# VH-VL binders against Monomethylamine corrinoid protein 2 (mtmC2): the designs that were tried, part 7

Target 1, 218 residues: Monomethylamine corrinoid protein 2 (mtmC2), of Methanosarcina mazei (p58978)
Amino acid sequence: MTNTEIFNKLTNAIVTQDIAGCAKLTQEALDAGISPLDIITKGLSPGMKIIGDKFEAAEIFLPQIMMSGKAMSSAMEILTPELEKTKVEGEEGTGLAITFVAEGDIHDIGHRLVTTMLGANGFDILDLGVDVLNETVIEEAAKRKGQKIILVGSALMTTSMLGQKDLMDRLREENLRDSVKCMFGGAPVSDKWIDEIGADATAENAAEAAKVALNVMK

## First folded at step 14 (VH-VL)

Design J4 (from K3 with heavy chain R31S A33V)
Fold by ESMFold2, look of step 14:
Structure J4 (fold): chain C 218 residues (1-218), chain A 119 residues (1-119), chain B 110 residues (1-110)
Amino acid sequence: as target 1 above (218 residues)
Amino acid sequence: QVQLVESGGGVVQPGRSLRLSCAASGFTFSSYVMHWVRQAPGKGLEWVAVISFHGDYKYSVDSVKGRFTISRDNSKNTLFLQMNSLRAEDTAVYYCARYYDYSGAFDVWGQGTTVTVSS
Amino acid sequence: QSVLTQPPSVSAAPGQKVTISCSGSSSNIGKNYVYWYQQLPGTAPKLLIYDNNKRPSGIPDRFSGSKSGTSTTLGITGLQTGDEADYYCQAWDSSLSAWVFGGGTKLTVL
């Protein structure tokens, strides 16, 4: 089977909630010499995008997106050890990525994917999870003032973006803004929004997010 | 101690309504998808409904669609099931269940509350 | 009539081994992970097995799960009188858009 056929099958396994098939195809892709990054970016992530689009269009509902998320998680259980083999350790360390989803009600698969890609690219990870209060993010940053830190937040909905502005305002009020780099992503987040709130960066997808974060920290 | 406690069950006539509550404690309630599962007398388990972290998205089994509504109030750590147009076949013990995404399972259950629909 | 088919009952003596089967289809067990629950008499269900064959913390290794094709099996070794319970398999069914359970198997420890 060609790489393109494997990627199409992976995408379809996500879209059809074929959890067992997704895990099997992921292992087959690894055995065929396909890189973990290509498996994620060319096979799995396109499937999650299709599912997200269908969910937004009300073509599928909460259980289906949950099961597509489980299929993705099952693939990531296989891929995470392989990504660890490519993990880059810097002389000084790349830095700590504090990852979180402030609010919203979409499954946290995109957040987990970004977190995984950051770890694979040499970041130490503090994953705060979902429904994280800005106060919690501020507390974790304050504990580590003077360390090399990037805050990586996701906006899942427009209302989550107002929380990003509040976080930036609080960082300034607490005299922490210069202590951290701040990166926000998600479909509604734009370069204009990043400039408006005074954050450092955004990216279009999880693989790009890791590259952008490395550049921001250097 | 992680705990779920259901309440609001009782005996009602067909066509009536009941509202079940499930009080959560010992864990961050807003970080979990929640479900209702029921068990008719002498019968097996039947999944009823699921609700997302903030309650924006909900889904229920076909047999209760349009009659039952799952909801949650994260500020009070409480899950609800509004049951309208009750039928005799809805007679069951109703459990609330926590769904932990990493295990993919119903990993914490309440002790249940009994709903009896009878003339 | 349950989407997942389990025998209504099984029995064995203390110290023996028992297996409980669960049969489904390609739209549930064939595509999805399987979960097992124990329900002691008069109590709520308790998770025994997740993701086909994994045990949560606190579940002893005498409980095991396996899956092949569209079927799954719960194994219990070293049977104890306290294992007398109903056991349910469970999976997501993509055709029904529902979490489906087996009809349950009553384990009697002679």
Scores: ipSAE 0.485, ipTM 0.805, lowest interface PAE 2.5, mean pLDDT 86
Fold by OpenDDE, look of step 15:
Structure J4 (fold): chain C 218 residues (1-218), chain A 119 residues (1-119), chain B 110 residues (1-110)
Amino acid sequence: as target 1 above (218 residues)
Amino acid sequence: QVQLVESGGGVVQPGRSLRLSCAASGFTFSSYVMHWVRQAPGKGLEWVAVISFHGDYKYSVDSVKGRFTISRDNSKNTLFLQMNSLRAEDTAVYYCARYYDYSGAFDVWGQGTTVTVSS
Amino acid sequence: QSVLTQPPSVSAAPGQKVTISCSGSSSNIGKNYVYWYQQLPGTAPKLLIYDNNKRPSGIPDRFSGSKSGTSTTLGITGLQTGDEADYYCQAWDSSLSAWVFGGGTKLTVL
């Protein structure tokens, strides 16, 4: 199979909640010499994007998106060790990355990958998971006031992305904004949005996210 | 100690309503998807309903749609099942179950609460 | 009745090995991970096997799971009297969009 065919099959496996197939194809892709990052960005993530769109359109429901997530999780279980092989030693004092998916959003497409890439680039990781309340993020930031922290939030849906503004407002209200860096990502997130809400940065993909985070934390 | 404790079961007539509760302890309740699973007397297990971390999303089996509503109060670490228009076939032990998203399994179960629907 | 099919009962003497089969279709076992639960008499189900063949912490290695095609098998070696229980297989069904269980197998230790 061509790489494109493998990617399409991975995408379809996610969309159809073929968990076993997804894992198998992931291994096959690795065996074929495809990079873990390409497997994720060109195969798995496009599938999750489709799932997200369908979910937002009420064409599928909670169980399907959960199982698609499980499919991706199973793939990531295979890919994570491979990604870690390329891990670079971070600089001393790189900082703590608090990663999360926005409230009302259970999509972990970019979240898992970004988290992995941040870790691979020397960040300490606190993964808060998905559907995370802004209050939870604020609490974690508050607990660690004085530490070098970057908040890394993901949102796949426009509706969940809007919560990022609220988070930024609340960080300011709680006098935490200046004590943390804030980076947000996801399909709907733009530079304009980042500027609008007063966040520090965004990134197009997980690899860039890690680089941007490093720069922001300098 | 991770624990789930169901309550609210009882004997009711057809057409009546009943509200089940499940008290969670020993873990961060809001970090887990929760389910209801039931077991009719002498029968097997049947999945009933699922609810996301903060209750934003819900889904139930077709046989209970429009009659049963799953909900949760994370401030009280409690899962609920509102059962309306109860039928004889709803007679069962009702279990609340924690769903571990990593494994995809029901990894913690309550002891169950018995619901009997009879004339 | 059940989407997944199990034998209604199996039996063996202490110390022996038993296997419990669970058969499904391409939309459930064929595509998705299988889980096994143990239900002791008068108790709630307990997770026994996840992801086809993995054991949660606290589950002894006497319990094993395997999957092939659209079927799965639970193996129990060194059978003990305390293993007498009902066992259920479970999977996600992509066609039904539901978590489905087998009918359950009653294991009797002779």
Scores: ipSAE 0.704, ipTM 0.883, lowest interface PAE 0.7, mean pLDDT 93

## First folded at step 15 (VH-VL)

Design M5 (from J4 with heavy chain G104A)
Fold by ESMFold2, look of step 15:
Structure M5 (fold): chain C 218 residues (1-218), chain A 119 residues (1-119), chain B 110 residues (1-110)
Amino acid sequence: as target 1 above (218 residues)
Amino acid sequence: QVQLVESGGGVVQPGRSLRLSCAASGFTFSSYVMHWVRQAPGKGLEWVAVISFHGDYKYSVDSVKGRFTISRDNSKNTLFLQMNSLRAEDTAVYYCARYYDYSAAFDVWGQGTTVTVSS
Amino acid sequence: QSVLTQPPSVSAAPGQKVTISCSGSSSNIGKNYVYWYQQLPGTAPKLLIYDNNKRPSGIPDRFSGSKSGTSTTLGITGLQTGDEADYYCQAWDSSLSAWVFGGGTKLTVL
């Protein structure tokens, strides 16, 4: 119950852009013995979901969602070192995650969280950023053929989903499909879509993305 | 090298319009949130407006809301400020500023362009 | 009037130390991180301190920042004549939905 109160306070700090309070609460949660993963998945990530919904509903504007993102970043500065200490992998490593987003400012916030969670779970990271062309993704995958690679892409809108199909088609044309794993997320992406384009996985939310990616890379 | 260069300033009468430009070079312009910040003669800094990576979202300070419009053309690496219904209190040096969202800081500034609103 | 309050001026001799204060409220400095900018005469502002106390690359360690409650302080040690400038504190203000600056502090060396 005490943990539930801390999670609610963390969620509220994100929703209200309480950047200093979010960092302080994050440290207090660690000091209380709450795991970094629980802090993220039960406190911080629900706040980002709420703020995204409020932004779509025009209840808040660009500055507020930018500052909620800063609050999340400040918490992750505290949590990332702790995640790395508790996530020790063997000599083989987990692999390289190449992360990218097709479009949208608010989807970029989710992209940063997914990228952070992947890194915290032992992946090496190549973050391509936003507005990434399929040709760029293919080029980076081709440069690293023979490495253990997962491509992690995001789409905000249905039109961006067609780019995911095009990427999968291009990977097959370039004989790269078997050399990489492919995971796609974003609001319009479903299990049915993943099956249709022949990708490997999706996650229901950014908090679960790392678990799904680890399973795919086994 | 990373550079921002403003242009389009001048002397105009109250009620008139002016359009400022900011040319960016040496970095991937579309990867940054951009701002306009102004400084009245002998005064401090005042934030004016912000625009998202692709221009989908914009926000302006209340004193210029409805009169000033920030925009960008990523194919030309250019930021704009359309200033309508200009007032004497809009007289200032106008800076474009690059915003790095991780640090939440105005990390690169242009040299500014001067707007003078007088009869 | 500026949302964040700074003294209009400070002065000290070369080699000495100065501090520049900045006072705000719970809706800005209290909830948010603070930033400092240096503006040399006739030039654009330059980022000096971010996230309360961090320095960008290229900023010497004689510049420091700190924050307590709703106030922040810029410290400058080993003053040089080239430090003569205006210094601005800055933060996001959640009640105004705006990035807000202090009125500036003119530092005179000697």
Scores: ipSAE 0.626, ipTM 0.875, lowest interface PAE 1.5, mean pLDDT 86
Fold by OpenDDE, look of step 16:
Structure M5 (fold): chain C 218 residues (1-218), chain A 119 residues (1-119), chain B 110 residues (1-110)
Amino acid sequence: as target 1 above (218 residues)
Amino acid sequence: QVQLVESGGGVVQPGRSLRLSCAASGFTFSSYVMHWVRQAPGKGLEWVAVISFHGDYKYSVDSVKGRFTISRDNSKNTLFLQMNSLRAEDTAVYYCARYYDYSAAFDVWGQGTTVTVSS
Amino acid sequence: QSVLTQPPSVSAAPGQKVTISCSGSSSNIGKNYVYWYQQLPGTAPKLLIYDNNKRPSGIPDRFSGSKSGTSTTLGITGLQTGDEADYYCQAWDSSLSAWVFGGGTKLTVL
């Protein structure tokens, strides 16, 4: 199989909740010499994006999302050791990405994708999950003051997005703003919003998020 | 100690309603997807319904759609199953089960509560 | 009746090995992970195996799972009297959009 064929099959495995197939194809891809990063960015992540879009469109339901997530996780179990090897050989100092979905928001597909991509690009990951209180984010940032940290928040609803402003305000109040980089994403998030709240960056998709994060952290 | 405790079972006539409760303790309830699974007398296990972390998304087996509603109150660490238009075939022990995201398994079960639908 | 097919009963003497089969289709076991549950008499089910062959904490290594194609097998070595129970396989079925169980197997320790 060509690399393209393998990627398409990986994408399809995610989209159709073929967990066993996903894992198998992931291993096959590795065996074929395809990099873990390419497997993720060209095969798995596109599948998860499709799932996210379908879910948002109410074309699939909770169980399908769960199973696609499980498929992705199964693939990542295979890829993680390989990624870690690459990380050891890579540039030191990428930093820690603290990822979360805003309070009141449980949409985690985009969050998972972004988290995955950040990890794939050398970030250490602290995933706080969904419906995360700003206070929790602040606490985690405070605990790690002095470390190279980027906060990566997602919000898919306008209402949850508004909490990002509060987070930024609180970071400033707690004298943490200068100690962390802040990136936010989600459907309602715009460059204008980022400027308004004083954050560092936004990204349109998970792949861009990883690139932007790398640039912000330089 | 992680624990689930079901309640609300009883004997009802066909067409009646019953509401089951499941009290959770020993873990962060809102961080887990929850399910109902039932077992008819002397029979196997049958999945019934699932609810997401905050109750925004629900899904049920076809045989109970339109009749059963799963819900939760995270402030009370409680899962619910509202059962309407009960039928004889709904007679079963009803279990609440915690869904572990990483394993995608039912990793914690309650002791069950018995629902009997009979004339 | 059940989407997944199990033998209704198996039996063996203490110390022996027993296997319980579970047969499905391409839409469930063929695509998705298999799980096994133990249900002791008069009790709730307990997770025994997840992800085809992994054991949760507290489950002894006497219990094992394997998957091939559209079927799976639970293995129990060093059979103990306390292993007498009903055992259920479980998987997600993509065609039904539901979690499905086998009919259950009653294990009797002779």
Scores: ipSAE 0.776, ipTM 0.910, lowest interface PAE 0.7, mean pLDDT 93

Design M6 (from J3 with light chain Q90G)
Fold by ESMFold2, look of step 16:
Structure M6 (fold): chain C 218 residues (1-218), chain A 119 residues (1-119), chain B 110 residues (1-110)
Amino acid sequence: as target 1 above (218 residues)
Amino acid sequence: QVQLVESGGGVVQPGRSLRLSCAASGFTFSSYVMHWVRQAPGKGLEWVAVISFHGTYKYSVDSVKGRFTISRDNSKNTLFLQMNSLRAEDTAVYYCARYYDYSGAFDVWGQGTTVTVSS
Amino acid sequence: QSVLTQPPSVSAAPGQKVTISCSGSSSNIGKNYVYWYQQLPGTAPKLLIYDNNKRPSGIPDRFSGSKSGTSTTLGITGLQTGDEADYYCGAWDSSLSAWVFGGGTKLTVL
């Protein structure tokens, strides 16, 4: 089976909530020498994109998107140990990455990948999960003032992206802006948006996100 | 301790309404999908309904659709089940259950509250 | 009423091994992970096994799960009188769009 056929099967397993099939195909792809990152970016993530679009179009409902998420989680359980074998360089203590998906957003698209890549590149991780209130992010940052911190937020929807501006405003109001670096990603996020809200960075994909985060934290 | 405590059960006549509550403590309630599961006397478990983190998305089984409404108030750490047009077949112990999305399991259950629908 | 099929009861003496079977179909056990729950008399259900064969923290290793095709089995070794309970298998069913359970198996420790 070609790599393209494997990727298409992985995508379809996500879209059809074939949880056992997704895990099996993920292992088969690894056994065939396909990199964990390619499995994620070319097979699994496209499936989550399709399922997200179907959910927005009311073609599927809460249980189905939850079970596509479980299929993704099952694949990531296999892939995460392989990704963690990536070596990192630099001084002891790259910093703490506080990762989260914005309030009002339940789609876990890309968040797990970004978090995994940050950990693989030497960051300590505090993963706040999905649907995270800005106040929670502020509280965790304030608790750790003086530490080397990068906030890494993801949004899929434009309405969730607007909360990034509120977070930046709140960081300034709380006198925390200079205590942290702030990186935001997701489909609607652009360099222009980052400049507009006064954040530090964005990246096009998860692999670049880790490189950008390392550079920001020098 | 992580804890779920149901309340609001009782004996009601067919056709009446009842509102169940589930008080959550010891964990970040808004970070979990929540469910209701019921168990008729001497019978097995039956899934009833699910609600997303915010309460924006809800889904219930066909047998209660249009009669039961799941909801939550994250500011009060409380899950609800509004049960309208109750029938004898709805007689059961009702459990609220925490769903850990990564494991796909109902990993924390409450003690249950008993609903009896009879004349 | 139950989509998944379990024997209604099993029994064994303290210290023995017992297995509890659960049969389903391709739309549930065949393509989805299986979960086991223990319900001690008068208590809430408790998660024993998730993702076919994994134990949550605090569940002793004498509880085990396995899955083959459209069937799953809960194994209990070193049986104790405190294990007397009802045991349920559960899974997502993609055809019904529902979480489904077995009818339960009453374990009696004699």
Scores: ipSAE 0.449, ipTM 0.785, lowest interface PAE 2.5, mean pLDDT 85
Fold by OpenDDE, look of step 15:
Structure M6 (fold): chain C 218 residues (1-218), chain A 119 residues (1-119), chain B 110 residues (1-110)
Amino acid sequence: as target 1 above (218 residues)
Amino acid sequence: QVQLVESGGGVVQPGRSLRLSCAASGFTFSSYVMHWVRQAPGKGLEWVAVISFHGTYKYSVDSVKGRFTISRDNSKNTLFLQMNSLRAEDTAVYYCARYYDYSGAFDVWGQGTTVTVSS
Amino acid sequence: QSVLTQPPSVSAAPGQKVTISCSGSSSNIGKNYVYWYQQLPGTAPKLLIYDNNKRPSGIPDRFSGSKSGTSTTLGITGLQTGDEADYYCGAWDSSLSAWVFGGGTKLTVL
C-alpha cells in the first residue's frame, strides 16, 4: 500500500470506530517506515476531524466520539514509544504545561497530540483532560503561582473556542494572567483570535505547538 | 475509597414516573463519564444511558428514548435517571457505573437500586 | 436475545481450568475491545478484563482474556470456590451505537 492509502485507511478506521483496524494499520504504517507524526497528522487526526464535524452536525453522538477516541488511544499506545525514541531533552527550567480541552468540547485528538509533543520537548505535563471548566484551569494555575507555567488549551468547535476568551478574562480578574503563559489551538483558532483575547500564542499543529511553547517560555 | 450508591428504586404502576439517584464519592466526579446499566430479574446486563462530564451530551438506548432522561449535578456528586411512562419491561436492578477512559470500560459499579413496575 | 452469545453455564472442580466463550460479530467484537465482568451472587458486576486481555489492578493472573476474530474467551486457572459467579462479556457495537453484553455464563465450582 502507498502511504496515502494507509492514511486513508487510518482515517476511515477512526471514522467507523474500528479500534482493532486502527491499531493494526498503525503498526503497518510504522513497519512501512512512516513516521509516528505523519501517522497521527495525516491519518488519525483527519479522522477525528471528520468525527468532530459529524458530531457538530448531530450525525453522530457521544458514544461514537468516545469510541473514536478509544481508537485513537489504541493507536497512540503503539506510537508513543516510537515518539519517545526521538524525544529531545528540554533545557532546565522548561516549565510546566497545563493542557486541556475547553468546556463543552470532548474532542481530544489535538489535545493528546499537543500534550505528547510538549512532553517530548521537555515540558512537565499536567493534563486536565477534556470538557474542562475554566474554573478548574484557574484553580490549577492559582495553586502553582510562582512556577513557570504555560496553559495550553484546545478547542475543535467554535462554540467551545469562545470559552477561551472567558478564561483569559478570568485569569486577569484573578491576577494570574501575568504569572502564566497562554497558548490556544484548534481548527477555529486564529492569530486574530489570540490577539483579541490577549493570549500569547497559537500553533497550526502539534509539532509547531511544541516549538512555539518553548519560545514563549523563554 | 471509590464508591457509587444508588437510591430511589421502588414499586410503581405502569405509566408512573420514578427518579433514581447515584451518589458518588472517593473520586473527582466531574472527571468521569457516567452510565446507567440495568438488569432484569434473572437476566443479563443491559446498557441504558450515558452522560458526559458536565452533562453537555447525553445518549440512551432506543428502548428508553423519550421516556428516560439521564442528568447529573456535579456540585452534589450525584447522577440521576428520570424515568417516565414506566413499563413492565423496565423492571430491573439499576446500576450506575463509572466509565474509565483508559480502560474504556465500566470500572466502578454501585450496588444497584431495584425498580419494579407492576399493575 | 443478547447481542453477544455466551454459554449459559460452565462448571469445574477447584484447581481446574475453565474457559468461557463469547461470540459476536464484525460490528462489535470484530472491531472493538472486549471487556469481561464478574458478578458474584447478590452483588454488582466488577470489571475483570479490559481491552481484550488486560487485567485491572487487583485482578489475579488466574484470569485471562483472549480475542480472535469475532470471538473472545475468558480463561480461569486454579479455580477457587470464590470464583463461582456470573460472567459477562461486553463490547461496543458500532452498528447499534450501543454498549452490548453477552447473556452471561454461570460458573459453578463443583
Scores: ipSAE 0.717, ipTM 0.897, lowest interface PAE 0.7, mean pLDDT 93

